# VHH binders against q9vm92r272to629, part 50

Target 1, 358 residues: q9vm92r272to629
Amino acid sequence: LEERMAFIEDYQQTQARSLLLYVREHQPAELISENGTIFSTTLDFALGKVKKMVRHAEHYSLDDARIKPPTPAEIVENQTFMVQSTDVLKSNAKFKVSEKVMAEYARLAGLYLDQIESLRPDYRWDGSRNLWILKPGYQSRGIGIVIRSSLDDILQWTSNNQNKKYIVQKYIERPLLIYRTKFDIRQYMLLTITDTKVSIWTYRDCYLRFSSQEFTMDDLRESIHLTNNSVQKRYKNKTNRDSRLPKNNMWSLDQFKNYLRIMGAPDGSWSKTYNGFKQNLVAVVMASLDETELLQNAFELYGCDFMLDEHYNPILIEINSTPDLSPSTEITARICPMVLKDCIRVVVDLPKNPTAAT
Key: E = the ipSAE of ESMFold2; O = the ipSAE of OpenDDE; V2 = 0.75 times the mean of E and O plus 0.25 times the DockQ between their complexes.

## First folded at step 15 (VHH; framework vhh_4orz_3)

Design n61 (at its last read DockQ between E and O 0.60; V2 from the best seeds 0.67)
Fold by OpenDDE, fold request of step 18:
Structure n61 (fold): chain B 358 residues (1-358), chain A 125 residues (1-125)
Amino acid sequence: as target 1 above (358 residues)
Amino acid sequence: EVQLVESGGGLVQAGGSLRLFCAASGFTFDSYTMAWLRQAPGKRREWVAYITRYGNTDYADSVRDRFTISRDNAKNTVSLQMNSLKPEDTAIYFCAADTGWEVVYGESPSDYNHWGQGTQVTVSS
């Protein structure tokens, strides 16, 4: 129940940000009408929510956020806001305010969004559609993944599937694309525990996975929005997809670096990305350690999936225990055996003999 | 026994170039990531560049676009082409081998398992 409430709150906050983003990105004259059906109170509500978010982020640690049950009045207000904001975002409903007033709202929207994004940079990756991805907790490899925008749909989905634990995550609506195609990066992480000490290792090589189809937000099918090979192998590459993309829907790191050069990316862009991998993974692992009993003399290999933003900052989207290491493509046929071999060297050979010849 | 033998160091004027070589033996060369490290007087050893078994490379920011690392698996050699040398590049340069895994947290032996005796590079102003 608490988790559900927390999600609802997050969804509503996201909706508020989305509305403000919409207002910021449009000209005031385009947002208003004499016959508009949306009232200024909707904007006030959105601004208020984001302002509260800013205050909370400034004064409170994320850990101190006690979720209080909403009052009946608050519930009604939230419902009204959701309906009206959805009407604006999905149906282009207009506000019944003057242009001058709308301009002021736009100014404030910009101000508050900048503030919250400064405090929560991850919010910059969110779009205006308030999309969420639902993943089965027990299944890996993209099976049963659904993308939804409607709160009611999401809640209904989780209710109908009570026997299945679902993870709900914010969908990244504005990912970096390559030739108009969605991609992610599979990065490997090794966790070792020796004498109750944890070490985190990252592999210097990685590979990219592509969707078989061009990216579009107008179609939320898995063939477009999921990149894992287990899903994409079921689909044929579209003929309209850029011919420069690989048929096997994978790139090596070298191929990616070559692309970066072609695109004129700043020197060191990959280094930035890779450093971002390290930082994110360490943060996630450390956050989990407090809750985990450490096994002595243990190791685990993880497949970590990242998306990139327009500045080549990585966004961690998934960590997989027991990643698929099958040689399904020429890319994985090369890197997977290597990763395993090198993992063994780290875990077995090095501790025994740091100067081992093999 | 693992052996790494560096060569090619010397005295060079600022703006000049050097090419360092490393000959490796005693291990499966093509299975390892090779790297160059350097240590200036009074400073800690620092990473300069690496090249994976398949030729993926990266460089320290301080040497990016000036240095180029390459390898020849048939000859078990790794090279470092150093261009536009600066006085701050003065150091002992070491060839090193590693598994391709980088320690990002925890107690680990240096990211590199093996290194040679090094070769001195001196860049005069």
Scores: ipSAE 0.785, ipTM 0.917, lowest interface PAE 0.4, mean pLDDT 91
Fold by ESMFold2, last read:
Structure n61 (fold): chain B 358 residues (1-358), chain A 125 residues (1-125)
Amino acid sequence: as target 1 above (358 residues)
Amino acid sequence: EVQLVESGGGLVQAGGSLRLFCAASGFTFDSYTMAWLRQAPGKRREWVAYITRYGNTDYADSVRDRFTISRDNAKNTVSLQMNSLKPEDTAIYFCAADTGWEVVYGESPSDYNHWGQGTQVTVSS
């Protein structure tokens, strides 16, 4: 129950931020009408919601950080806000306020968004569409993954599929694109345990996987938005897709580095991105180990999926404990066998090299 | 027998350039990451650069933009072009071979799988 209430609160907070983003990104005159159906109280609610989020993120609150159940009055306000804001965001409904009043709301929206984004940098990846990705908790490999924007649809989906134990995650609305096409990066990670200590390894080579179609937020089909190979192998590339992209929808790291050079990315940009992969993976593993019993003299191989933001910062999307290492393209035929061979080299040599600590 | 033999070291004036070479034999050169490390007097060995079997390179921050690692799979050699040399670059430089895995947290078996004996580089003020 508490997990459902926490998601509903996250969704409502995201709706408030989405409305303020929409207001910031439009001219005040575009947002108003004498015949408008949306009142300023909807904006007051969104601003108030974000102001509370800023207070909690700064660790200054009259109450602790726990989410409290809403009062009946708060439930009514939330419902009214959700209806009104959805009409703005989905139906282009107009505010019934003066242009001067709307301009002041736009100024405040920018101020509060800047404040919360400085405290929660991941919010910079959000757009105004309040999109969520729903993944089955087990055997997901692209099977049963959906993207939804409606709170009711999300709650109905998870209730109808409760035995799948769906994970609901905020969808990254502003990923870095290459030639207008979405991609992710497959990064391999190895965990080894020797003498009661955990070591975390990353593989120095990785590869990119592309969608078969150009990116658009107006169409949520999997052929556009799910870049993993198990999904994309079912689709043909559209003819209007940029011809510089690979026909098999994969790039080696060398091909990506050449792209960075052509685009004028600063020298060392890949090194910074790769360091970001390392930092993200260490943080996730260390958080998980506090709750996990370690098995001595063990190892585990993971496939980690990243996207990038427009500044080439990594966004960790998923860590797969049973990655597919079968060669499916010339890229995976080169890399995946060597990941395994090198894994054996590490595992076999590690127990036999007592001077490794020197 | 696995061998890594460094050459090209010597004395050079600050601001000058050197090119180090490492000849490899006795193992499947194409399946290893190759690296250069260095050890200054009284200091621990530090990593300088690596190049994977697929040509992916990385550099320590102290040498980025001045040093370039490259490999020639036909000759089983790896080289390090060192430009704009500084006195703090003075060290014994070692060639090494490693897997594609890099330890990023925890106790590493710090050693690359195979090492050369090193070549001295001395940069005078």
Scores: ipSAE 0.604, ipTM 0.849, lowest interface PAE 0.8, mean pLDDT 82
ESMFold2, look of step 15: ipSAE 0.564; ipTM 0.782
ESMFold2 (binder alone), look of step 15: mean pLDDT 82; pTM 0.839
OpenDDE, look of step 15: ipSAE 0.654; ipTM 0.837
ESMFold2, look of step 16: ipSAE 0.563; ipTM 0.799
ESMFold2 (binder alone), look of step 16: mean pLDDT 82; pTM 0.846
OpenDDE, look of step 16: ipSAE 0.702; ipTM 0.872
ESMFold2, fold request of step 18: ipSAE 0.586, 0.549, 0.517; ipTM 0.831, 0.806, 0.731
ESMFold2 (binder alone), fold request of step 18: mean pLDDT 82, 82, 81; pTM 0.843, 0.837, 0.835
OpenDDE, fold request of step 18: ipSAE 0.753, 0.758; ipTM 0.899, 0.902
ESMFold2, last read: ipSAE 0.540, 0.533; ipTM 0.750, 0.759
ESMFold2 (binder alone), last read: mean pLDDT 81, 81, 82; pTM 0.833, 0.835, 0.840
OpenDDE, last read: ipSAE 0.779, 0.769, 0.726; ipTM 0.913, 0.907, 0.893

## First folded at step 16 (VHH; framework vhh_4orz_3)

Design n62 (at its last look DockQ between E and O 0.50; V2 from the best seeds 0.57)
Fold by OpenDDE, look of step 16:
Structure n62 (fold): chain B 358 residues (1-358), chain A 125 residues (1-125)
Amino acid sequence: as target 1 above (358 residues)
Amino acid sequence: EVQLVESGGGLVQAGGSLRLFCAASGFTFDSYTMAWLRQAPGKRREWVAYITRYGNTDYADSVRDRFTISRDNAKNTVSLQMNSLKPEDTAIYFCAADTGWELVYGESPSDYNHWGQGTQVTVSS
């Protein structure tokens, strides 16, 4: 129940940001009408919500445990806001305000969004559609993953599927694309536990996975929005997809680096990305240590999936404890056996005989 | 026995170039990531560049665009072309074989890299 309430609050906050983003990205004249049905109070409410978010981010950790139940009045206000903002975002409803007034709201929207994004950089990845991804359990291999925008749909979906623990996450609406196609990076992580001490290893090599379809937010099908090989192998590549993309929907790291060069990416872009992998993984592992019973003399290999933003910052989207190491493509046929062999070297060979030639 | 023998070091003026070589023996060379490390006086050993068995490369930020690592699996050799050398590049350079895994957090019970005796590179101002 507490988790549900926290999600609802997060959804509503996201809606407020989405509305302000929409206002910022459009010309004032496009947003208003003499016969408009949306009033300025909707904008005031959105601004107030984001302002509150800024304050909390500055002074408090946005811990879900601190969420207070809303008052009856707040519930009504939130409901009204959700209806009106949805009309704007989904049905192109117009505001009944002057152009001058709308311009001022656009200015304020920009100001408050900049403030919150400075404190929460991840909010920059949000769009105006307030989309969420629902994943069944930790080992779904992409099976049963759905993307939804409606709060009611999301809540109903989770209620109808009570037999499965679902995780709800904010969908990244503004990912970095390659030739208009969604991609992620599979990065391997090795955890070793010796004498109750945890060590984290990252593999220097990785690979990219592409969707078989061009990216679009107007179609939320898995063939477009999921990059897992287990999902994409079921689909044919779209004929109109860029010819420079691989037929097997995978790139090596070298191919990606070459692409970065071609695109004129700043020097050191990959290093930045890779360092970001390390930082994110360490953070996630550390956060989970309190919840995990550490086994002595144990190791585990993980497949970590990352997306990138336009600045080549990595976004962790999934950690898999049993990654698929099958040689499904020429890329995985190369890297997967290598990863396994090298894991053995780290876990078995080196501790027993550090000078052993393997 | 694992052997790594570095060569090609020496004294060079700032802005000059050197090419280092490493001859490897005693292990399956083509199955290892090879790297160059360096250690300056009074400083910790640092990574300079690595090349995977398939040719993927990366560099420390301090040497990026100036240094190029390459390997010849048929000859069991690794090379480091160093251009536009700076006094700050002065160090003993080591050729190393590693597992391809980078320790990001925690303590390594042992040094997992095999490296040679090193070759001295001195860059004068």
Scores: ipSAE 0.619, ipTM 0.840, lowest interface PAE 0.4, mean pLDDT 89
Fold by ESMFold2, look of step 16:
Structure n62 (fold): chain B 358 residues (1-358), chain A 125 residues (1-125)
Amino acid sequence: as target 1 above (358 residues)
Amino acid sequence: EVQLVESGGGLVQAGGSLRLFCAASGFTFDSYTMAWLRQAPGKRREWVAYITRYGNTDYADSVRDRFTISRDNAKNTVSLQMNSLKPEDTAIYFCAADTGWELVYGESPSDYNHWGQGTQVTVSS
């Protein structure tokens, strides 16, 4: 119950941010009508919600207060906000306020969004849609993953499948696209444990996985949004797809580096991205160590999935403890066997080859 | 016995050229990415260049347009052509076999499986 209530709160907070982003992205005149059905109280509620989020982020020691159930009045207020904001975001409902008043709300929206983004930088990847990805537990490999926007639909989905455990994550609405197509990057990570000390290794090579279809937020089909090879191998590429995209929907790292050069990306863009992979992965591992049993001479190989933003900053999506290393394309046929051989070079061969101190 | 033996070092005037060689034995050379590293007096060892088993290369920014790495899998050798040499290129240059993994936290004596003893390159003003 507590997890369900935490998700409902998270969804409502995201809706408030989505409304403010929508207001910031539009001219005030586009948002209003003399016959509008939405009053300024909807904007006041969204601003208040985000201000509360800012105070929460500044005072981490107050986290225990946020688990209390809402009062009946708060439930009604939240429901009213959700209906009215959804009418604006999905049905183009208009505000009944003057243009001057709407312009002031747009200014406040920008201010509050800047405040929360400075405290939670990952929020810059959200859009004005409140999309969530639902993943079944139990070794799904892309099977049964859905993307939903409606709170009621999400809650109904989990209730209808109550013999299954689901993970609910915020969907990244603003990914970097290559030729209008979504992709992710598979990065391997190796953990080695010696004498109860952990060492973290990142693989020097990686590969990109593309969707078979052009990216759009207006269609939530898996063929557009789930870049997993196990999902995409069932689909044919869109017929009017950019011819520069790979027919097998994978690029090597060298192909991506060539793309960066052709697009005029700043020198060192890949190095910046890769350093970001390293920083993200170290942070996640270090945060998890208290709940990890350390065994002498243990090692674990992980498949880590990243997306990029438009500035080539990495966005860690998932860490898979049983990554698929099967050769499914010429790209994976080259890389996956070498990942395994190179693991042996770290786990077995390095301990047996003492070298002079450097 | 695994060995990497560097050669071709020496004294050269600034603006000159030098070619280093590394002969490898005792391991499956063509399955490794090979690298050159260097260590100037009093400084940490730094990476200079690598060449993958398939011939793809990359270079440190300080040498990118002046140095060229190459390999001959039939002879188990890797080479470093160094042009337009500068006094700051003065260092001991080491040949290494790359593990494929970068150590980003924790300890290991090296993230390279095999190392040579190095060859001195001295660039005079």
Scores: ipSAE 0.570, ipTM 0.768, lowest interface PAE 0.5, mean pLDDT 82
ESMFold2 (binder alone), look of step 16: mean pLDDT 82; pTM 0.842

Design n63 (at its last look DockQ between E and O 0.56; V2 from the best seeds 0.61)
Fold by OpenDDE, look of step 16:
Structure n63 (fold): chain B 358 residues (1-358), chain A 125 residues (1-125)
Amino acid sequence: as target 1 above (358 residues)
Amino acid sequence: EVQLVESGGGLVQAGGSLRLFCAASGFTFDSYTMAWLRQAPGKRREWVAYINRYGSTDYADSVRDRFTISRDNAKNTVSLQMNSLKPEDTAIYFCAADTGWELVYGESPSDYNHWGQGTQVTVSS
């Protein structure tokens, strides 16, 4: 119940940001009409919510434990806001305000969004559609993953599937694309536990996975929005997809680096990305340590999936404890055996005899 | 016994070039990522360049576009072509066999990399 309430609050906050983003990205004249059905109070409410978010981010962590139940009045206000904002975002409803007034709201929207994004950089990845991804439990391999925008749909979906623990996450609406196609990076992580001490290792090599379809937010099908090989192997590459993309929907790290060069990416872009991998993974592992019973003399290999933003910052989207190491493509046929052999070296060979010929 | 023997170091003027060589023995050379590391006086050892078993390469940002790493699996050798050398490149350079895994967090009970005695590179201003 507490988790549900926290999600609802997060959804509503996201809606407020989405509305302000929408206002910021459009010309004032495009947003208004003499016969408009949306009033300025909707904008005031959105601004107020974001302002509150800024305040909380500055002084407090927005932890679920600190979420107070809303008052009856707040519930009504939130409901009204959700209906009005949805009309704007989904049905292109117009505001009944003057152009001058709308311009001022656009200015304020920009100001408040900049403030909150400075405190929460991840909010920059959000769009105006307020989309969420629902994943079934820990074994999803992309199976049963759905993307939804409606709060009611999301809540209903989770209620109808009570036998399965679902994870609800904000969908990244503004990912970095390559030739208009969604991609992620598979990064391997090794955890070793010795004498109750945890060590985290990252593999220097990685690979990219592409969707078989061009990216579009107008179609939320898995063939477009999921990059897992288990999902994409079921689909044919679209004929209109860029010819420079690989037929097997995978790139090596070298191919990606080459692409970065071709695109004129700043020097050190990959280094930035890779360092970001390390930072994110360490943070996630450390956050999980308190909840995990550490086994002595144990190791585990993980497949970590990252997306990138336009600045080549990595976004962790998934950690898999049993990554698929099958040689499904020439890329995985090369890297997967190598990863396994090297794991053995780290976990078994080197600790026993660091100078042994292997 | 694992042996890595570096050669090719020396004194060079800024803007000059050197080529380092490493001869490897005592392990399955073609199954390891090979790397060059360097250690300047008073500084920690740092990675310079990698080349994996399939020939994929990576470089430290400080040497990118100036240095080129290559390997010959038939001869069990790895080389580092260093161009446009700078005084800040002055260091002892080490050839290393690497597992491909980087320790990001925790304590390593031992250095998991094999490296040689190194070769001195000095770049004068």
Scores: ipSAE 0.642, ipTM 0.844, lowest interface PAE 0.4, mean pLDDT 90
Fold by ESMFold2, look of step 16:
Structure n63 (fold): chain B 358 residues (1-358), chain A 125 residues (1-125)
Amino acid sequence: as target 1 above (358 residues)
Amino acid sequence: EVQLVESGGGLVQAGGSLRLFCAASGFTFDSYTMAWLRQAPGKRREWVAYINRYGSTDYADSVRDRFTISRDNAKNTVSLQMNSLKPEDTAIYFCAADTGWELVYGESPSDYNHWGQGTQVTVSS
């Protein structure tokens, strides 16, 4: 239907960006061969697609949101592009062009990617694999989540599961890794409503959750890519795993701060990351307040999941309105009860004693 | 009857050391995150350090590696060891009982449940 057509367009746009990212990441000589099977028209198509994306982002109008069926000629052009670009990205197929021509395409790829990334900063987190994560709408504990790269596979998966609602999201391909292992950060947020005013609070402590296996894009298993504890508790850690990683797959914030110190991160790196959490969460809450009815003395506790990029910038992944506060490790056994007690200190005790601030 | 009473302030030469103490009573001290804040003349009050019930600590960048916060739950005290003092450390220092949450948006008198009256620290050149 219209949502299926919209996803196909988004996938194809992402494929164009993925190809240009691949070109940017390699030396021109690595990309070419006299016996290459990929023509320069594939690069021309990708550049044109990204240039159209830049134009759309700069000049958005109401009518641009409508999905229009492609013409037969456009279908053929897109299919040809998809086949050739997939051969490059999946099979390391080579371009049949001179090194000088390839170098010019690499320059243009960098230029166009810089343009679209300045308009859509979140695109800087994409890699060259065009990966998508498919999540069941009825579950939030990692059950039924899959990661796929093939458009046909994704469409088949959603067709085979049509009676279930699935959310299809772009997978973050360039997360920060710790000792070659993927992690996320659980940050708690509290909303309070008093005197018809909304207040947003972030918890001072948080914790990290690690995958049981080393990160690789060559294997899309959940034990590698889904960091939530409900998934990871079913898996045994790989025997050659870095010994500095926690056996229970969780770090306290103190352990992460020590890691930052050991790795020589600039002073104040955590403070900047935490400020980024705060700014992301305020923005999301403010965006959601339209049509919101305020109730006196209400509060809502959220579990917020972040990943980091290679520069320690936060990437908001999910806000969970019913976070599991059951202890599952020594880390959660300490933090989860503290979060609950400290909620009372904001919701109940702070209103009783307002004189502390002035 | 909640009380946080700071002590140990005074006049100190630049480069010297001072140890502040905070005695707590009238509340369940060992279940709170505790903090030190300071207010220099003509300036806004600023956070200096905190320590949670499990001993995890954090510090403002301006005092990191010079100041050390610690607590003794048996004596209901929190202390701040201040080394390598500078004239810009001159301020009234306050001990506080923390909610554990930081207010990011909206209005609240404080994200601290209880405050002391403060102790003066003066660092001369």
Scores: ipSAE 0.604, ipTM 0.823, lowest interface PAE 0.5, mean pLDDT 81
ESMFold2 (binder alone), look of step 16: mean pLDDT 81; pTM 0.836

